# VHH binders against q9y6x5: the designs that were tried, part 120

Target 1, 379 residues: q9y6x5
Amino acid sequence: LPPKLLLVSFDGFRADYLKNYEFPHLQNFIKEGVLVEHVKNVFITKTFPNHYSIVTGLYEESHGIVANSMYDAVTKKHFSDSNDKDPFWWNEAVPIWVTNQLQENRSSAAAMWPGTDVPIHDTISSYFMNYNSSVSFEERLNNITMWLNNSNPPVTFATLYWEEPDASGHKYGPEDKENMSRVLKKIDDLIGDLVQRLKMLGLWENLNVIITSDHGMTQCSQDRLINLDSCIDHSYYTLIDLSPVAAILPKINRTEVYNKLKNCSPHMNVYLKEDIPNRFYYQHNDRIQPIILVADEGWTIVLNESSQKLGDHGYDNSLPSMHPFLAAHGPAFHKGYKHSTINIVDIYPMMCHILGLKPHPNNGTFGHTKCLLVDQWCI

## First folded at step 3 (VHH)

Design t5 (framework vhh_7uia_1)
Fold by ESMFold2-Fast, scan of step 3:
Structure t5 (fold): chain B 379 residues (1-379), chain A 126 residues (1-126)
Amino acid sequence: as target 1 above (379 residues)
Amino acid sequence: QLQLVETGGGLVKPGGSLRLSCVVSGFTFSKYAMAWVRQAPGKELEWVSSISTSGSYTYYEDSVKGRFTISTDNAKNTLYLQMSSLKPEDTAVYYCAKERFYTRGSDWYSTEFDYWGQGTQVTVSS
């Protein structure tokens, strides 16, 4: 039988939640599989960028989804979470489901992973659900398992996306132990449901399952606000993205806008595009705006108003609070192995290896993940 | 026409219970996050509780946690607020509101309400 892989994302699952809360179902999954304790995500540490990096193995400047809100100066197009269906935004890379469908006589299935309801290079996931946050985890799981069992050509790559614990992380902040405990217990119960469903349907023993996330979460506060209106008048720029990374498109001379911003707050760094730190790999794309503001961890950029966010992400990817984890189980993976850290871009070439696909050029390093795999030798 | 109709308010003694209902028409209820907001006499609007688009996650203002329960019946297009251990300070007009949640690509906590009901009066007194 061809190898099969189910990739599951719980949005905003900060890595150290695993140390601070009990996850009996996830722990049972890890006991017979592998755990990567930290995944170093790409900058900006946001949902759309990192989900696309997982499935392409590329930094944001290379795959083109550089933020959750984007503007392309050449085409004058706008991207947002409510306006994400234009293939233009996704066409700078080839995600794994497209590679799976084009290189092999195989199908892909998707329950709401970012990009899977968009034709990319004229190829859409063979089976997919249009994004709709009202659809339960159970319904997403039912569709994925039906497609995994009842497809021709066979579904060999499937994705499943869930919005929590990101939503609750924003609402309560990651330090609200009572509310986060309740939310994370529910996530663990969903993982238990996932494993039980796969076992009942006879899929569990031959299916590779990866459970991961796109980013973490950090605590925010009304005491940690940067009021952009105190720095610069709205008439001087167009705001493309606000917080915690502001994307500024000047309406006047770029140097004048930069000079008004550069010393406005001790809690944000202001970069001309060419001065963005090389370690971010966030410079070589037309969708990256001429001036980028990067708030310090836990600081929120606002427009002369309060913020109701008690948690946020998007901050520097070197921050452990921004890191997710990766757990995996299946015939391709060792049992009971723990690894400290991989880069989020390393997931793609590992998945290509498991599925027997030739990866497109990417920024990942297969050597970083080989110790997770039974058919590879660790150094 | 989009319509939110609140019912179930009334006069109740301290320590009592009430169940508020909000019947939704003109839009697909289960596709939107819903909230209860209240306004006490001479006070500002206060958010009370929200339920996520999926119905799986509930959020409460600190003063009502453990006393109030928000729930939905998608088949009836109805939002509920079960209120127990009512206090005089819970006296307010209670509004049902369609909350704009940001999901997947942005903040999940809504800062805006797109549509409001007419309200139902809750009075907690002897």
Scores: ipSAE 0.061, ipTM 0.437, lowest interface PAE 3.6, mean pLDDT 89

Design t6 (framework vhh_7uia_1)
Fold by ESMFold2-Fast, scan of step 3:
Structure t6 (fold): chain B 379 residues (1-379), chain A 126 residues (1-126)
Amino acid sequence: as target 1 above (379 residues)
Amino acid sequence: QLQLVETGGGLVKPGGSLRLSCVVSGFTFSKYAMAWVRQAPGKELEWVSSISTSGSYTYYEDSVKGRFTISTDNAKNTLYLQMSSLKPEDTAVYYCAKERFYTIGDDWYSTEFDYWGQGTQVTVSS
């Protein structure tokens, strides 16, 4: 009777949406479970990096997915396609589904969580869906629940990823209450569908379910643009990533490029790699470029053009607007408990504990999540 | 190249029914999620309904749930919207849309609905 866990991510679900909108289905889930009001994510506050941190318990410099667009200076490989299935990019860490499958009599299942369609350390999720954004939430849920009920060895760890509210957050901005209300109501309905499906299939009472997200969202504007072309000529560098964290690979002397950039805008910080603040844990990896530009919250770095983006993320991880939440329900979790804050890297050792897995060395602290669990005592 | 041709609109009384059709050419339609979107006079575009790539899952705007049914005929490359119990508030130009994959900034793939063609006018009045 091994314990089972379903990990669900709604991309870009900013924590304070919970206070500004009504979520009847999510509130019913929380009432009989736990809520962590803020999850402090890793820097940079982007989709691939934070999704991989959730399942490895590692900072980006340690797990190697340092951005959604990357260049590796040692091997000279480029990563910019969300369908890039080269194990090279993912092999600097061991995600929880790989560890789960290496234990006796266990399988994993995945509906589009980043990395689950890639063989990592020669191990791919036992059941998975190749990434395709046109596949509905209901179709993803149907596959996950089918695999949870009809697999040998049994599926003990399952993941489900959904692109909203991130897509709409970018398109409308988080301050568009009319459009965001519509999107968030639909997400709440999907949570209701999830709970109903699990109950109808007899899974609800014995399954641990975590609902979380990778980051939040902040409002952007055409009035808050940083034109990189006004700072430096394109012939001096190769651009690896643009906004809101620009990754600059110099074609000339690094100091000359740095000097052209360092005072160009009052709304971005320019760092030589060795000068990146220690609190970011964003320095010790060959995929982090020699010069990094970090825009202030709500500012967009552009190349002599306007941006259509009304919302964005990737900003400083100390910003509350970048924080998601975590809600959970199941036999491992207390009922009706609220917790203020955990670090996103703390989710991994908690999940390992629930599943009875020995965690790989990680940056999380199990003590931070103890108060959520019925078999643990708050210190 | 991709072409979407919408037909089946018209004038109908409240409580009436209409069936909209969208003939798709220029791509293998069963490989894409399809949607209906509408625009009422002087208002923004509103999503109405979607059908998954497999055709097995359907989604509806709350105001049309139980009244509208989206369906496909893969052999005819045709998307349908069966509308019943029509209300004056359903008056709009209805567009057939294909789901488009795109990246938002430097983030993962997101979806947008592309609509092409003139649409088909639905008018609900006495």
Scores: ipSAE 0.000, ipTM 0.154, lowest interface PAE 12.0, mean pLDDT 87

Design t7 (framework vhh_7zox_3)
Fold by ESMFold2-Fast, scan of step 3:
Structure t7 (fold): chain B 379 residues (1-379), chain A 125 residues (1-125)
Amino acid sequence: as target 1 above (379 residues)
Amino acid sequence: DVQLVESGGGLVQPGGSLRLSCVASGFTFSNYYMGWVRQAPGKGLEWVSDINSGGSTGYADSVKGRFAISRDNAKNTLYLQMNRLKPEDTAVYYCAKYSTRVEWYGTWKTAMDYAGQGTQVTVSS
């Protein structure tokens, strides 16, 4: 029988939450599986870019989803979380569900993972739900488990996305122990529900399950604001994305806009596109704007207003606060093994290996995940 | 003690509609995945649609966009609304209850553990 894999994302699950809060259900999952304590995500540390990096193994400059808000100067197209259905934005890479359907003549299933309700290279996930934030975790789980058991050709790759703890992380901030404790307990209960449902349906023993996230969260404050309007007039630029990485499209000479911004705040780095640090792998794509502003951790860029966010992400991917974790259980994985760190782009070639798929060229390194797998030597 | 009683079948012309009902008893209906399977003359059993306790639905490619499955947990009743019927939809339609069971050595299998008597749907003339 072909191997099966369920990939689950809890948006904004910072790695160190595992050390600061109790997760009895997740701990039981890990006890007979593997834990990667830190996953180094891609820059920028945002939802759409990192979710697409997980399933393509590519840096954002390579897969083309370079932010949650994008603009293409040639076509005049705009991308946002509420306007994400144009295949144009997604066609610079081939996500794993497309490869799964085309290489092995197998089915894929998706409950809300970004991009799965979009035809990419003329291929859409075999079973999918159109994105709707009002749909419960239970309903998403029920659809995924039904498709895993009742499909022909068989569903061998399934994805499930949940918006928490990201939404609450923004609302309360990650340092609000009382509110975050309540939120994270609910997440742990959902993990318990997931495991229980898979056991009840006879899927648990033969299914590979990965639980991961796209990024972490850092504490913000009304005392840490960068007012862009105090530095430059709106008539000089078009704002493509705001915070904590602002994407600036100049309406006048680029050097003049740069000079107005470069000394705006000691808590913000201002880059001409060609000067963006190489370590970000965030330069070689036309969707990356001519000037990029990168706020320091915990600082929010605003337009002459206060911020409502007590937590945020999008910051430098070297920051531990931006890192998620990865836990996995199933026949492909060792039991009770802990690994320190992998890169988020390493998840894709690992998943291709588990499913027996030939990966498309990617930025991941299979060797980084070998120690997690029972059929591999880790030396 | 489990019973599934289908109704609503009949003869209909191509392009017509029928609504099938299945009244369940002898188990806690709201806790189970339910579905519809069909068997055309001289053919094997074919999955048509299913629905979980929360109302999330799946459909076979052959019926997607034409059929709609639903449930009323208060009345222990499963429905299949069939629209734009085609001659190839001619079959006996069975209401199905799904469960998991241990086969041996603690290996779990998900299977249809009960099916109703069936209701005949004929799309002709």
Scores: ipSAE 0.000, ipTM 0.092, lowest interface PAE 20.0, mean pLDDT 89

Design t8 (framework vhh_7zox_3)
Fold by ESMFold2-Fast, scan of step 3:
Structure t8 (fold): chain B 379 residues (1-379), chain A 125 residues (1-125)
Amino acid sequence: as target 1 above (379 residues)
Amino acid sequence: DVQLVESGGGLVQPGGSLRLSCVASGFTFSNYYMGWVRQAPGKGLEWVSDINSGGSTGYADSVKGRFAISRDNAKNTLYLQMNRLKPEDTAVYYCAKYYTRVEYYGTWKTAMDYAGQGTQVTVSS
């Protein structure tokens, strides 16, 4: 009866992996659905910020999750992976599961999507799993499908998060074809399991499924390190986030810190907050620090140490290596349609349309995704 | 049971060279990041160098250009070639095994989970 949507994220799935590796199960999904070849994510191209942008339709400066590590100078609160359950950090936006529960009086379900285990505006996902990386994809899928079939009020919006290929992208780097081939084949097998499970349970024909990701991955190297300790003594600043976008909170005069950093390396850009390029939409939030350093693609910022990351993300969102893709299948979507590019903030108003929800004010443009939808006229 | 056995330390004059070796057992050596850390008398542990499973290397600024880390995965052995040694290089050198894990939505953690017993390097006249 009510439209249903399952949103699946494979963390760190770079768009061009689709061209360089075989994905028979994903390809079968796409043949009867839609593919967006590139999704232009938000800056910075990190997991927490982009996952929250997908479900709010907002740039990071607007939704307030501006990095994976943050400091709020007004309240003196620090956000890290250990403090992600404080509602303070998530309350600058209203994610789609909150809207779904409040506008339509329906249930939401979540297998570990960022923010779903946090009460946001006093509303937590109706069904959720606390984050635990040791929980298998199959267990997450079992819970989601159980909730989709066995809930009252009905689950109409469900999310499923998986850590790969991001974890392996960091460990091996995206240019390690042997290891990445193995990892990506396993992901394709998981997509096959997902489709088969939904078919066996009678969900497939009436469920809208979106498979997407938050960012891509680029190759890093020990030959491409920027050592901050070579440029400035750590006593002059507090480091809020390090690489590849460093967030610097000065302990002395801001201009003095800026001048020490500005000429440190030819492979990073140093910005005073007010000079951050407008195209990033990364200025208007108290959690964005007074000085931001942006490393060039493939360069890693370090503190007098090596980096064990062979791949990383967080870089300029104009870089194709940072872009994920979006594939979708279901009654709301055309069959066999291919689209070149959308913005990641466009996903939210599209999902609201599919679910019959009134979107909160957002930075997405519904017109960018209407060609994917059967009930819309494409220009 | 994990074992790391260092060798190759000794007394050397300034400007001299030493080659340290570390023989690993009890784990699949080729799958792990390996490194060298050192501890000078009365000081804390200092990272010296590391090498990942693919052979990419990193060095502390104090040793860059003078030291070379390498590995032989067929022999489960880690090496540190130390050239142009300085009195400041005097320390116990430890072979280290690292682990990596992903925590909380793409945060990537690396930590030393085992170190050997060490080998003494003394640089003096």
Scores: ipSAE 0.071, ipTM 0.437, lowest interface PAE 4.5, mean pLDDT 90

Design t9 (framework vhh_7zox_3)
Fold by ESMFold2-Fast, scan of step 3:
Structure t9 (fold): chain B 379 residues (1-379), chain A 125 residues (1-125)
Amino acid sequence: as target 1 above (379 residues)
Amino acid sequence: DVQLVESGGGLVQPGGSLRLSCVASGFTFSNYYMGWVRQAPGKGLEWVSDINSGGSTGYADSVKGRFAISRDNAKNTLYLQMNRLKPEDTAVYYCAKYSTRVEYYGTWKLAMDYAGQGTQVTVSS
């Protein structure tokens, strides 16, 4: 049997949730598999950038999806999360499903992972669902399992995306124990459904399954707002992205705009593009704007408007609140092994190894994930 | 269906106080963010204050320490207590209802989806 991998993402699943809530189904999965307690994601800690980093092994400046809202200075194109079908935005990298289809005579399947409904380098996932938030987890799972069992060439790489707990994290905030406990219990039940479905269909014993997420969540407050209108007039710049990382395109001299913003708030760092900290790996791309504003954890940047969100993400990737986890089970993985931390870009070369694919050049380090794998010496 | 009815505006001298009220109907008031926005003559809309379903509040820098937003969920009523009023506070004040929805890939949006007819506040000697 060729090696098979199902990659599952629960959007916005903060690693710390595992310590504060009960997950009986996830804990049973982990007991017979592996757990990475923290995954250090890429900056900016947003959905589109991190989902693309998982499947390319690249920092955002290298794969080109640098935010959920972007402007390209060279081509003058605008990207919004509602218009992600233009291949231009996704073509700076080669995601694993494309490599899977091109290197081996094998198919890929996708239930709504970001980018899977776009032809990238003239290659689209063999089987895919167009994004629709109204489609249930069960329907996504039914399609994935059908394709895993009934495809020729065989589906060897499959992805499944789910919007929770991110949507509820924004709505209620991660500190709302009552509402978050209900949401997280529902997710744990979905994990139980996933395992049961795979067992009933005879897929479980030969399938590698990774459950992970793109980022965490932090508590926001109406008492922690930064009003840009108090520091600079709208006529001086075009706003490309707002919060918690604001992307500023100056309409006047860049230094003048920078000087108006640099002392605007003690709870926001203001960077000229070339001064963005090297540790962010967020500098070398035409889609990164000339001035970037980075709010402190839990602070929201606003424009003389109402406060937004009770929870948010996008903050500094060194913050534990921004970190997801990774759990995995299957023939490639040890049983009952716990690992402290990996980088989110390390997932890609590990997945390539499991599938027998040659990875494209990437920012991940295979050595960081060796201890998870049964066929590797952990040193 | 949704109705927001503001009251309590009027003419007041600088340094004076006014209390605005907004009676809401046609939705479950306690579940929604509510706020106040204002429009001064010849100016655009300016956010003044908001309050979430749990009672946490936010204020524009121009009114912080002078205005207090509150809600009475049993009466479906939003309030704005305005103290130490200045001529610069002269505006039409609108009660606003906000809603949230999940869009593309978990994109979460909080947006003003309804505003009342407004109540005039004039601060003049």
Scores: ipSAE 0.019, ipTM 0.372, lowest interface PAE 5.4, mean pLDDT 90

Design u1 (framework vhh_surovatamig_d1)
Fold by ESMFold2-Fast, scan of step 3:
Structure u1 (fold): chain B 379 residues (1-379), chain A 125 residues (1-125)
Amino acid sequence: as target 1 above (379 residues)
Amino acid sequence: EVQLVESGGGLVQPGGSLRLSCAASGFTFSDYAMSWVRQAPGKGLEWVATIKQSGSETDYVDSVKGRFTISRDNAKKSLYLQMNSLRAEDTAVYYCARSYWRDSGYYEPLGFDYRGQGTLVTVSS
């Protein structure tokens, strides 16, 4: 039978939470598997972009999901809830579940992973749940495990997405030890439930399981605000996305808008699109706006308002606070191995290797993940 | 051009109910997430609730969960806040705000383009 893989994401799980809180269930998982301590995500460090990078192996400029709020200058479309199931936004790349279904006629299953309820290149996950944040982790897990056991052709790739600890990270901030301790303990309990369910169903020994996340979280404050209204009048631009990376569409001359913004705050970098640092790989896409503002870590861009959020992400992807981790267990993985760092785009070619799929061209490097795998020579 | 007009504020007894409305004009209402934010006397601005563009997802500050319900009518370009079991601590000026839904789990978009003039809610005997 072909190898099987379950990919699990806990949104906003900052890598250093593993050092600062107790995770008995996750630590048992890691003890008999592998841990990558830091995963360097793609810029911008947001949910939709990084979830799509995990399953395509591509930078955001290449896969087209460049932010959680987008405007396409060529087609004049806005990325909004009324068209979030429009394949237009997702068709610039081929995610792994599509490749899995098209090669050797295998099945894929999905519980809420971004993009899995959308037909991409005329292919939708064989089994899926329409996105609904109100659906419990238990219901998502019940569906995934049922599909892994009771499908023909067999489900060989399955995904499971959970919104925490991101929501609580925004609300309380990552430095709120009391509230974050409760949230992270609940997540560890969910990991325990996951492992127990897989063992009870006889799936555990033959299933490859990856637990990862899309980004981290950093502490914000009402004392660290950048007020755009102090620099430029609202009549001069359309705001496509605000914080911590603002996407500015000028209504007047681009140079005039840039000149009004460039010295607005010492805690914000202002870029013309062509001047965005090459290391971000965030330039070559029509959905990236003519002017991009990037706030320094922990700073919030506002429009003449106070900020109530205590945590945020989206910042520079070189920041350790923005990095998630990756843990994995299963027949493809070594036991008790720890690795320091991989790039988030490296996950895709590794998953393709485990499933025996030929990857589409991608920005990942298979060599970066070789030491995690039992069938590879780690030099 | 962009206009948000709140209504429905007033004086209510503790334990009472009140429904706030907001009429939007000058923009495509269905393209934006919408929020209610409030400012109590002598306090800073506090986020209360957000609703996604279609109304498919909602989020609330913990102090109002189970008591307040945010809703919208895109055809009528209107936003609502149903407030039940009101407490003295809910006394504030309530603002309708045009906002952004950045992540499905992110409850505080905090990027408000525009807010209305506000409507005063006083919970007192």
Scores: ipSAE 0.011, ipTM 0.426, lowest interface PAE 9.2, mean pLDDT 89

Design u10 (framework vhh_surovatamig_d1)
Fold by ESMFold2-Fast, scan of step 3:
Structure u10 (fold): chain B 379 residues (1-379), chain A 126 residues (1-126)
Amino acid sequence: as target 1 above (379 residues)
Amino acid sequence: EVQLVESGGGLVQPGGSLRLSCAASGFTFSDYAMSWVRQAPGKGLEWVATIKQSGSETDYVDSVKGRFTISRDNAKKSLYLQMNSLRAEDTAVYYCATGYWKDTGWYEPAEYFQHRGQGTLVTVSS
């Protein structure tokens, strides 16, 4: 009886893939639901930051997951695989599964969404799987559907994360139509499996399902490299993150490091932290380093080496290539409605509305998503 | 304090084999994806192979596929690279490196410079 929502992410699913490839199962989902053609994500356009923005409604500077590799200047801690389970990194925000469990007598379930295997504000998802990339989509789906049907208190919010098409996007690049066609067809088949499983279990008619992603993908090339070693010697700085947004921690005077970098490449912008463009909302956090380098779309920052990646993301969030889409189906959503664009931070207050939760203060605007919802007046 | 110590390099004739080893300490080895990267004389650093935390998935640069095998022993905190059918172009200093899980860590070779060992020289000649 209480409203239920399943949030699904296919990592690195560029919005433009929907126009260039066939998705029969996803198209059937959209036909009886809603499609947002572009979701403007947050800067930097990376996996951990954007997944946490979806579930908190906050810019990266506010929720504290500012990159996939981080250094905290106050505590001197480093974020890596070994630090993924340290609550310190995740405690600057309250994700929706925590809100869901604390406001009502309700449970949350998670299959590998970033942060769900970590106690955040002393609250971990009621049901969860520890992150393991070798676990199949089928096993993740089986656990989520079992928990949606067999939980007390009832599971009202569930998440499901899948690593593709991001892994293949990096390996082949988004312009490799043969390889990307194969990968994207497999994803469409997984969407078909998801819908079929929910129908078979009697969940489909009463469950709200959102299918989205964290970012897109752009083509890279061996002809578009920025060799950081030609700009500055390693002895002058510590590298916190490299490409396409480099996070530089100076070992000498910050102004000297900045001066060595600022005119090194025409395909890279160099910012002192306080000069980072306001539109990025990427400045007010101790985990943002004193100097940030931002490569132009399709350019890769390297350390005197060739790059193996043919696709990448992390670039300026105004770029359409960095944008994912959002599709949704269920009792809360209109049928056959298309919307042009929303901000990724808008997803959180929309999900809170669907679940009847009071959102924590956030950067999203509920008005941006109201046209998707049957119980809202769309002017 | 992360420490990585490579061994097993040497001089070998074309078509020969070598097995490289890397001993890790100062961190929870089983929590990290691991990589081998190499630097040929007068060239930049090149990614060779990656293995996921549990050993469940591996990836290789195209030039070594079918010839090299990456493996790990989490109980022994050791990483290995079995190199078969060696070619003159494989001549390089080989480094053991930590690869942090993120996005597609196995396709981000530059990120593995974060922690590297001293390297072990492999020379394929005569």
Scores: ipSAE 0.013, ipTM 0.351, lowest interface PAE 8.1, mean pLDDT 88

